Miniprotein binders against q53ft3. Designs and how they scored, part 104

Target 1, 195 residues: q53ft3
Amino acid sequence: MFGCLVAGRLVQTAAQQVAEDKFVFDLPDYESINHVVVFMLGTIPFPEGMGGSVYFSYPDSNGMPVWQLLGFVTNGKPSAIFKISGLKSGEGSQHPFGAMNIVRTPSVAQIGISVELLDSMAQQTPVGNAAVSSVDSFTQFTQKMLDNFYNFASSFAVSQAQMTPSPSEMFIPANVVLKWYENFQRRLAQNPLFW
Key: E = the ipSAE of ESMFold2; O = the ipSAE of OpenDDE; V2 = 0.75 times the mean of E and O plus 0.25 times the DockQ between their complexes.

## First folded at step 11 (miniprotein)

Design A6 (at its last look DockQ between E and O 0.76; V2 from the best seeds 0.00; counts 0 for: pae E 2.2 > 1.5)
Fold by ESMFold2, look of step 11:
Structure A6 (fold): chain B 195 residues (1-195), chain A 83 residues (1-83)
Amino acid sequence: as target 1 above (195 residues)
Amino acid sequence: SPILEEFEKLMEEARELFYEALELYEKGDKEEALRLFRKAAELYEKAAELAKKNNDPESYKRAIRYAEFAQKYAELIQRELEK
């Protein structure tokens, strides 16, 4: 139903469903994360009149979870970027995940999504400055993720003379990655929200 | 058999049907997903009635919320099937 994306990391598409209406993603090494993208995969929409409240959780100095409301996703706004770099020392807010029914590993944060009535969500206040409100910031974030992926993939490039036969492995020609990168940049310049 | 044990059994059955319905819906099997969401809602409603009889307002509230959630998915899928 949901995906979670952090710059420089593989996208997560398999949330842990901890209740009928609650989903979580683990974020290991969360102290190095500045932004998180939460989005709907498009395979299961929210029912009419419902949406998702998105929370960030990290362990405090006692190992207890601290939950903070980041914002929302809905059928009409199915993706959002959240800044979390300033939240790792904040106090918790009210939240629907219960106190301790979710297993937590030390040094691992979580993104939680609670499916709720839109009317209930309208009464909630996200922690300040979590949502990225500038289209320029969204474009810069996306460009940095694009550059990071391209540089990472390119670092594994080899020529045909350097290739070792490996019939059980799949390979991607380097020019495919370059063409994808160039096409993505062109489309992003035309419409920053095309994807 | 205590009312609480029957409540937990109904909630467990309803939860398994709800999760299976979501999986079927994601795979595009809307007709079977609809059937399972309706069945899950029915079981959650029975569990809510038991929680009310047991004077357990937290369990009642939880069961009713899940019954309504399953009903809303059933309504969504029914609308999709009716074109």
Scores: ipSAE 0.660, ipTM 0.881, lowest interface PAE 1.3, mean pLDDT 80
Fold by OpenDDE base, look of step 11:
Structure A6 (fold): chain B 195 residues (1-195), chain A 83 residues (1-83)
Amino acid sequence: as target 1 above (195 residues)
Amino acid sequence: SPILEEFEKLMEEARELFYEALELYEKGDKEEALRLFRKAAELYEKAAELAKKNNDPESYKRAIRYAEFAQKYAELIQRELEK
């Protein structure tokens, strides 16, 4: 139902369902994370009148979890970017995850999604500066991600003359990647929220 | 207490059905998912009634919340099947 993405890491598409209405992602080495993307997979929508409250949990100096409300995802807004790097010194907020006996490794944080009524969500106040609300910030983030991917993919480019026969492997022409990149940039420039 | 034990049993059974329903829904088996959500809702409602009889408002609220959640998914799927 939900996915979680950290730049430079593999996408997580298998949340731990800890209750009927609660899902959790583990984030190892959370101190190196600046932004987290939470998104709906599109396989299961929220029921009518419901959405998801997104929380961040990190261990305090005593190893106790500190939960903070980051923001929300809904059928109308199925993805959101959150800045978590500045939250490490924040105060905990009320959260619906209770005393989860999750053996926490000190370096592991969690993203929690609580499925709630939209009316209830409207009464909640996310921590300041967590939600990346500006189109500019989103565009910059996306552009950086695209650049990183392009650079990464391009680093493996070889000429046909340099190719060794490997019948078990599939190859994508570099020009295809470039065209995709250019098309994506164009779409992003036209409408940063085209998806 | 026997009432509490029965309550927890119902809640657990309902939870299992709820989880399975979600999985089935995700896999595209809408008919079976619908059936299980409805069944889960019924079990949660039964649990809620037990909590009410036992004068346990917190348990009641929890059970009702999940019953409503299951019902909402059932309604969602029903609408999809009617399209």
Scores: ipSAE 0.784, ipTM 0.932, lowest interface PAE 0.5, mean pLDDT 86
ESMFold2 (binder alone), look of step 11: mean pLDDT 90; pTM 0.910
ESMFold2, look of step 13: ipSAE 0.490; ipTM 0.831
ESMFold2 (binder alone), look of step 13: mean pLDDT 90; pTM 0.907
OpenDDE base, look of step 13: ipSAE 0.778; ipTM 0.931

Design A7 (at its last look DockQ between E and O 0.70; V2 from the best seeds 0.00; counts 0 for: pae E 2.4 > 1.5)
Fold by ESMFold2, look of step 11:
Structure A7 (fold): chain B 195 residues (1-195), chain A 83 residues (1-83)
Amino acid sequence: as target 1 above (195 residues)
Amino acid sequence: SPIIEEFEKLMEEARELFYEALELYEKGDKEEALRLFRKAAELYEKAAELAKKLNDPESYKRAIRYAEFAQKYAELIQRELEK
């Protein structure tokens, strides 16, 4: 029903279903994670009038889970990006996972998704600065990609005096585009959210 | 208590049907998924009645919540099949 993606890691598509309406993804080595993407696979929608509350949990110094509401996914907004880098010492929030048995794995955080009525979700308040708009993230990525390309390519620009008979034109050697593409892909592979 | 034992049996049977129904729905077998969601809802409702006889409001609320959830999936799938 859900997927969970962390930059530089394989996507997780097999959530642990811990109850009829509760799903969990493990996040090992969570201290290195700045953002997570939670999304619906598209195979099973929420029933009408329902959606998903998304929580982040990390173990406190005693190994006890601290759950924080990140935000929501719904049939109308089936994916969301959440920033968790500032939440690893944050305050707990009200959450529906409190009765679950404890697994003592102090180095592993979790993403929890609780399927709830939309009216119930409307009364919940996510922790501050967790949610990142998917529109804003796409726009920011696109703008940074364009800025990166422009800055790289313009460093190779040559004048018409060197290249062509049309003096109003600026030129970029064709191999510059390939160099940019290779460099961008390398940086993206090492840190997909470096932008 | 035989009533507690019956409650636990119904909840486990309903849960198994619910999970199987989700798997069938994901694979596109909507007719069988609908049948299993309806059966799961029925079993959760029976479990809720036993929890009421036991005067156990937490078990009652849990059983009713899952019955309603299974029914909402059944309603979703029924509408998809009628399109």
Scores: ipSAE 0.455, ipTM 0.822, lowest interface PAE 2.4, mean pLDDT 78
Fold by OpenDDE base, look of step 11:
Structure A7 (fold): chain B 195 residues (1-195), chain A 83 residues (1-83)
Amino acid sequence: as target 1 above (195 residues)
Amino acid sequence: SPIIEEFEKLMEEARELFYEALELYEKGDKEEALRLFRKAAELYEKAAELAKKLNDPESYKRAIRYAEFAQKYAELIQRELEK
């Protein structure tokens, strides 16, 4: 139902469902994370009148979890980017995850999604500066991600003369990747929220 | 208390059905998912009634919340099947 993305890491598409209405992603080495993307997979929508409250949890100096409301995802806004790097010194907020006996490794944070009524969500106040609301910030983030992917993919480019026969492998021409990149950039420039 | 035990049993059974329903829904088995959500809702409602008998408002609220959640998914799927 939900996905979680950290730049430079593999996408997570398998949240741990800890309750009927609660899902959790683990984020190892959370101190190196600046932004997190939470998104709906599109396989299961929220029921009518419901959405998801997105929380961030990190261990305090005593190893106790500190939960903070980052923001929301809904059927109408199925993805959101959150800045978590500045939250490490923040105060905890009320959260619906209770005393989860999750053996926490000190370096592991969590993203929690609580499925709630939209009316209830409207009464909640996210922590300041967590939500990346700026179109410019989103564009910059996306551009960096695109650049990283392009650079990564290009690093594996070989000429046909350099190719070794590997019938079990599929190959994508580098030009296809470049065209995709250019098209994506064009679309992004036209409308940063085209998806 | 036998009532408490029955409450916990119902909640657990309902949870299992709810989880399975979500999985089935994700896999595209909407008919079976619908059936399980409805069944889960019924079990949660029964649990809620037991919580009332126990004068446990927190348990009641939890059971009702899950019942409503299951019902909402059932309604969602039903609408999809009617399209």
Scores: ipSAE 0.789, ipTM 0.934, lowest interface PAE 0.5, mean pLDDT 86
ESMFold2 (binder alone), look of step 11: mean pLDDT 91; pTM 0.917

Design A8 (at its last look DockQ between E and O 0.19; V2 from the best seeds 0.00; counts 0 for: pae E 15.5 > 1.5, placed apart)
Fold by OpenDDE base, look of step 11:
Structure A8 (fold): chain B 195 residues (1-195), chain A 83 residues (1-83)
Amino acid sequence: as target 1 above (195 residues)
Amino acid sequence: SPIQEEFEKLMEEARELFYEALELYEKGDKEEALRLFRKAAELYEKAAELAKKNNDPESYKRAIRYAEFAQKYAELIQRQLEK
């Protein structure tokens, strides 16, 4: 139902469902994370009148979890980018995840999604610095993601002469990736919020 | 107490059905997902009644919340099947 993306890391599409209405992603080495993207996979929508409250949890100096409301995802806004780098010194907020007996390692944070009524969500106040508010910040983030993907994909490029027969594998020409990259950059430049 | 034990049993059974329903829904088996969500809702409602009898408002609230959630998915799927 949900995905979680950190720049430079593999996308997570398998949240741990800890309750009927609660999902959790683990974020190892969270200290190096600046931004996180939470998005709906598109396979299961929210029921009518419901959405997702997105929380960030990190261990404090005593190892106790500190939960903070980052923001929301909905059927109408199925993805959101959150800045978490500045939250490490923030105060905890009320959260619906209770005392989850999650064995936490000090370096692992969590993204929690609580499915809630939209009316209830409207009464909640996210932490002020979590939402990526500027188009510039979003553009920079997206550009970094694009660059990382392009660099990663390009690192696997081989000439036709270097290809070994592998009937079980599909291959994408490098020029297709390049064209996609260029098109995406163009779209981003025209409308940074095109998605 | 026997009532509490029965409550927890119902909640667990309902949870299992709910999880399975979500998986089935994601896989595109809407008919079976719908059936399971409805069944889950019924079990949650039954659990809620037990909590009410046991004068446990917190358990009641939890059960009702999940019953409503299951019902909302059932309604969503039903509407999709009618299109």
Scores: ipSAE 0.777, ipTM 0.930, lowest interface PAE 0.5, mean pLDDT 85
Fold by ESMFold2, look of step 11:
Structure A8 (fold): chain B 195 residues (1-195), chain A 83 residues (1-83)
Amino acid sequence: as target 1 above (195 residues)
Amino acid sequence: SPIQEEFEKLMEEARELFYEALELYEKGDKEEALRLFRKAAELYEKAAELAKKNNDPESYKRAIRYAEFAQKYAELIQRQLEK
């Protein structure tokens, strides 16, 4: 139902559904993540009058989850970019080699999405988010996917242009698109964080 | 174990109906979506009864929560149809 995207990492499309109304993505090494994109895959919309509240969770010093509301996604705003860099534990002052409370070093945080009534969501106040328009979020992901495709295809086109009967025209062999699709799918299945 | 196998089958069937109901809702078939959400809730409730017979309180709680959620979708759609 949802996707989760971090710049430089694989798109996650396999949320853990922990309840009918709750979905979770794991964020390994969350201390290195500054922004996260949450988007609807487009196959299953929210019911009319409902939407998704998006939360960020990290373990506190005792290993207990701390959840913070980032913002929302809805049928009318099906994607959003959230800034999470200011929400992480361990952003303390620069103290050289002193005694201080050390947060636990967990490497995995979570993005949670809870399906709720829009009226309930309107009464909630997000903290520390950098939500952007759904068009910008879709364009960002689409541009990254297109960059990957064009770089792959262009390397074959340069190699194939020498063999084309019309050298003033660029041609791409028919199977390049399928090969790209198969390679992209395989890499996504192996490492959902590869992009 | 046979009770656990039937429980898992009911939960999967209910989940499939739940997602089919969501698809029908998106296509505008609210009356059919309502019927399927109610059927999903019924199957989740049957699964909860099997979990109780199997002395599995965590599976019971999970099945009941899913039944209640499916019922909330049904209530939402019913309210929309009456408006």
Scores: ipSAE 0.000, ipTM 0.153, lowest interface PAE 15.5, mean pLDDT 67
ESMFold2 (binder alone), look of step 11: mean pLDDT 90; pTM 0.900

Design A9 (at its last look DockQ between E and O 0.68; V2 from the best seeds 0.00; counts 0 for: pae E 10.4 > 1.5)
Fold by ESMFold2, look of step 11:
Structure A9 (fold): chain B 195 residues (1-195), chain A 83 residues (1-83)
Amino acid sequence: as target 1 above (195 residues)
Amino acid sequence: SPIQEEFEKLMEEARELFYEALELYEKGDKEEALRLFRKAAELYEKAAELAKKNNDPESYKRAIRYAEFAQKYAELIQRKLEK
């Protein structure tokens, strides 16, 4: 349902669904992360009148989780960039994850998404300076993501002569990745906010 | 107790149907996803009735919330299919 992207890392598309309305991504080595992108994956939107509250959690000096509200994603704004570098020493905020049985390790932070009523979300106040929506930042982050994906996918490319038939595996021709990359860049140049 | 065990079984079955419905929707099988969301809502409602009979208001609230959530997804998909 959701994706989570950190610059220089492989995109995460397999959130841990800890309840019907709650999703979690693990962020190993979180001290090196300054920004995260949270976005809606797949084709299913939020139900009418609902959206997603996005939280960041890190372990404190005792390894206990400290949750902070970053902001929101909705059907009208299905992706958002959040700055988390200044939040690793901040105060906790009200959050809906305290009742979940989640094992926290000291070196791993988490991004939590809670599907909530828009009226309830309007009563919540994100921590300051977490949301980043600059066109330059979005474009730069997206370009780095595209470069990373292309380089990663290309590292697994094989020629037709090297292919061994395997009925349990699926393969994608390498030029499909290049065509996607070129089309995506062209669309971004025409409308940086089309995504 | 037998009632509590039946409640937990219904909740687990409904949850599995709910997750399967999400996967089917992602694959584009909206008609089957709709059927499973409706079935999940039905099972959550049955679990809520057991919790009500067992005078367990916390379990009742939880089951009703999940039934409503599954029903809202069913309504969303129904609208998409009719467009």
Scores: ipSAE 0.006, ipTM 0.352, lowest interface PAE 10.4, mean pLDDT 71
Fold by OpenDDE base, look of step 11:
Structure A9 (fold): chain B 195 residues (1-195), chain A 83 residues (1-83)
Amino acid sequence: as target 1 above (195 residues)
Amino acid sequence: SPIQEEFEKLMEEARELFYEALELYEKGDKEEALRLFRKAAELYEKAAELAKKNNDPESYKRAIRYAEFAQKYAELIQRKLEK
């Protein structure tokens, strides 16, 4: 139902469902993370009148979890980017995740999604610095993601002569990836909020 | 207490059905997902009644919340099947 993306890391599409209405992603080495993207996979929408409250949890100096409301995802806004780098010194907020007996390692943070009524979500106040508010910041983030993907994909490029027969594998021509990249950049330049 | 034990049993059974329903829905088996969500809702409602009898408002609230949630998914799927 949900995905979680950190720049330079593999996308997470398998959240741990800790309750009927609660999902959790683990973020190892969270200290190096500046931004996180939370998005709906598109397989299961929210029921009518419901959305997702997105929380960030990190261990404090005592190892106790500190939960903060980052923002929201909805059927109408199925993805959001959050800045978490500045939250490390923030105060905890009320959260719906209770005393989850989650074995936490000090370097692992969590993204929690709580499925809630939209009316209830409207009464909640996210931490002020979590939402990526500027188009410029969003553009920069997206550009970094694109570059990372392109560089990663390109690193596996081989000539046809270098290809070994592998009937079980599908291959994508490198020029297709390049064209996708160029098209995406063009779209981003035209409308940074096209998605 | 026997009532509390039965309550927890119902909640657990309902949870299992709920999780399975979500998985089935994601895999595209809408009909079976719908069936399981409805069944889950019924179990949650039954649990809620037990909590009510046991004068446990917190358990009641939890059970009702999940019953409504399951019902909302059932309604969502039903609407999709009607299109």
Scores: ipSAE 0.741, ipTM 0.917, lowest interface PAE 0.6, mean pLDDT 85
ESMFold2 (binder alone), look of step 11: mean pLDDT 89; pTM 0.886

Design B0 (at its last look DockQ between E and O 0.02; V2 from the best seeds 0.00; counts 0 for: pae E 23.7 > 1.5, pTM E .642 < .8, placed apart)
Fold by OpenDDE base, look of step 11:
Structure B0 (fold): chain B 195 residues (1-195), chain A 86 residues (1-86)
Amino acid sequence: as target 1 above (195 residues)
Amino acid sequence: SPESYKRAKRYAEFAQKYAELIQREAKELGDPEAYEEALRLFREAAELYKEAAELYEQGDYEKAEKLMEEARELFYEALRLYEKLK
């Protein structure tokens, strides 16, 4: 039902279902994590009138779990990006996960998803720093990625006059790459979460 | 406890909502048979959760907890089956 992605790590698609309405991902070496993406797999939607409250749990200096509400995922917003790097000093909030006897190693944090009524979710306030303006950060990331690709591809551009016969190689016109880039930028501008 | 009662009711509603979801989906896709087992299990789970809620309210916690476990097994199986249909 849910996936969890950390940059530079394998995607997690198998959440531990700890209750009928609660799912947990383990995040080892959480101190090196800046952002986490939580997303729906598209296999099982939320029932009507329900969504997911996304929580982050890490051990405090005493080894006690600190839970914080990061934000929400819904059928209408099936993915979200959260910044967790700045949360390490935050105070714990009320959370629905209770005393989970999860044997926590000090280096392992958890992402918890609680399936709740949308009306109840609307009454909850996420921690202020966790909601990455998903749009701006993603737009910037995507733009950097696009620029990097364009620069890379363009570095191989040669004129027809400069082409040496290489029958084993296929060539892509530079204008095709440019058109792709422009179209992608347009889509990104229209909906930063189009992907 | 009042909390256990509320939990049982919440799970009953949750199971019912999934049953409604997949029933609608089955109708839309024109394949009711594919969803029949999952639908059955969600409905059975919902009924067990309802019964558990009543037992919690009556103070019969032991029986309520047994029903909750049975309902949970059905609910998880229903979810697994539903996911396989996708």
Scores: ipSAE 0.657, ipTM 0.882, lowest interface PAE 0.7, mean pLDDT 86
Fold by ESMFold2, look of step 11:
Structure B0 (fold): chain B 195 residues (1-195), chain A 86 residues (1-86)
Amino acid sequence: as target 1 above (195 residues)
Amino acid sequence: SPESYKRAKRYAEFAQKYAELIQREAKELGDPEAYEEALRLFREAAELYKEAAELYEQGDYEKAEKLMEEARELFYEALRLYEKLK
């Protein structure tokens, strides 16, 4: 499965599956967004020979979706940072999502991920200047992703005495999340590309 | 509110537009039965969105919000079926 992170916002980890091979994240108030990180959660890899084409969509003046190819994620490159600030007035590109965005408000855009053959992806051309190539930008977005995940997980922290019974759910102690966070930050500081 | 009513009506119109697109495409394709279930679900979603708009106008917000959620579920299921058949 996939995650979607916008700097300064809560991480989204529950993509809406709109087809067997297509996943969507909603981006409310998209005009204030400059960069989006799309990443694989690591528990469900792409099938052999396949990867993910990543699209950005926003409604045009007629309420029709405009989809633009941002780039790709694969098992070998499981995360990518995309700059979308210059795409909110661009022309649409070829895409596999149909007219999905027409049921959204004008202020909500979408990130779409289509699972496709790697050979098919090699023939696609992303819109220019969408991918961020700077190592410093990668490190900054990775750090913000870590902070956002930690804040999200810690917002659910409850003492054992305050828990309501939920016998059908598994729980993890909050200290496990803290230890993971501290260990990951240490490894990232030693080598920003360790993963 | 006025915005909720207008959004429900726009969603109903969009769902009906998809139903019209599928009906046209089914006539142009050699396998019209493959689209029958998606067409039915888009039409049902459109009707539920219209009903939700009426409930918003009547002030029955709790019932309207339930119908909006149900219509959304039908609409996205129809999209999943439609995209798989193409």
Scores: ipSAE 0.000, ipTM 0.074, lowest interface PAE 23.7, mean pLDDT 69
ESMFold2 (binder alone), look of step 11: mean pLDDT 82; pTM 0.803

Design B1 (at its last look DockQ between E and O 0.08; V2 from the best seeds 0.00; counts 0 for: pae E 23.2 > 1.5, placed apart)
Fold by OpenDDE base, look of step 11:
Structure B1 (fold): chain B 195 residues (1-195), chain A 86 residues (1-86)
Amino acid sequence: as target 1 above (195 residues)
Amino acid sequence: SPESYKRAKRYAEFARKYAELIQREAKELGDPEAYEEALRLFREAAKLYKEAAELYEQGDYEKAEKLMEEARELFYEALRLYEKLK
C-alpha cells in the first residue's frame, strides 16, 4: 500500500503493518537522512473520506521514541517529501502509535503512517518546515538538473567546420538537445509532477 | 475500556469502507468474482469488529479480544487478496 524512499537507498515497498490502520518503515542510519519520500504504491487506495497521517519517530538522548507529525498523504496527494534532518531537536507530540515495543537500535528511526479520517487529519498540525512543497522543490531540482545537463551537453558542441573525423563517435545535433530541453520545460511548467 | 471500544468501532468502519470500495471497483470493472473473497472477508471482519465493540461495552474483554484477533486475521487476508488484484 505504501512506499518509502530515501535518496541513495533502495526503495521500501513493504511496510510493516502493525495494526489495521497503521504502517511502519524502518530507517536505519537516520542521522544521515535529509529527506524522506512517502508515497502510495497505487495498489490499494484509501477508502472514501480517509487519508494517511505521516509521522517520524527517532530516539531521543535517553533512547525514548520521539514522534512528530510530518504531514499527510491522500488519494489526491499520493506522495509527499519531508525534511527530517532538522527535526532531531524537536519535542514529541501526541501520536497514535502508542507504546510500540519496537526494539529500536539507536541509529534506527521510523516512518509511521496512520490511516485516519480526513476530517480528523485537518485538525492536526504538522511540525514546522517538515513538509517540503513537493512542487516547488521538485521544480527547482528539476530545473537545476536540466540546466546542468544542458550546460554539460552544450560544452561539447562543435561546429561542423570544427569537427574532426572520428568514425567511432556518434554525434547528436545540438538542436535535438535544445528541443528536448524546451519540451521538458514546457511539460514541467504544465505539471511539475508529470512523471 | 472506552478506548478498546472506540478502536473496535473504528476498525469495523474501516473494514466496511474497504468493502464498499472494492464493491464499487468490482462493479466498475465488471469483475465481481475476482473481488468476491476479499469482499466477503472485509464484511466478516467488520461484523466481528462490531461484535467485539459490543462485548467491550458489556465488559467482556476476554471474548472481545478474541474476536478482535479473529477479525484482524480476516482483515489482513482481505487486504492481501485485494492487493493481488492490482
Scores: ipSAE 0.706, ipTM 0.897, lowest interface PAE 0.6, mean pLDDT 86
Fold by ESMFold2, look of step 11:
Structure B1 (fold): chain B 195 residues (1-195), chain A 86 residues (1-86)
Amino acid sequence: as target 1 above (195 residues)
Amino acid sequence: SPESYKRAKRYAEFARKYAELIQREAKELGDPEAYEEALRLFREAAKLYKEAAELYEQGDYEKAEKLMEEARELFYEALRLYEKLK
């Protein structure tokens, strides 16, 4: 039902369901992550009057999870970009334990989505300025991603006549999609504004 | 279609989840019968969504779509009643 995207990484589309109304994505090596995109896949909407509260969790110095509300995703706002760089405690430059936590403890955080009534969500206050995108920004990102995908995929297009006779058809090898994701991931990791 | 079947099953799951959440809320208030009518309607909606999924799987799309509409009406009424009593 949900997707989770980090710049320079493969999109995650298979959340772990940890309760009937709670879904989780793992974020390994979370200290290198500045933004996370949470979005609905479009296959299953929230029931009317419900939405998703989005949380970020990281292990504190005692190894206990610290959950912080980032914001919301709804049928009317099906995607959002959240800034998490300012929400990590123990960054090496700011705390004596920051570098130690990176070396001594697992570096895995979580994005949690809790399906709740919209009225219940309206009484919650997200931490800081976590939400950083509008619907228009998501649309612009998606359009640029689609353009990039089509340009890359088209460079590998072959007709079926080049492989097996079917002269009226053209085919794209299955590995083109994987190469596109790998190239996109690499370029985004080097320069988030490459597009 | 596979998409219609998947949607019906997911809606049944969400309606059932509403029933579970509301029952838990009623216990937290110390009134286990709070929202009893809304709870009944959410459960009925879940049942109809599940039946619609079965009809999609059997290929009876017209009947399945009718049940989806009926389930949706019950779901909206349950939510309206729940919101009124909050």
Scores: ipSAE 0.000, ipTM 0.078, lowest interface PAE 23.2, mean pLDDT 68
ESMFold2 (binder alone), look of step 11: mean pLDDT 82; pTM 0.789

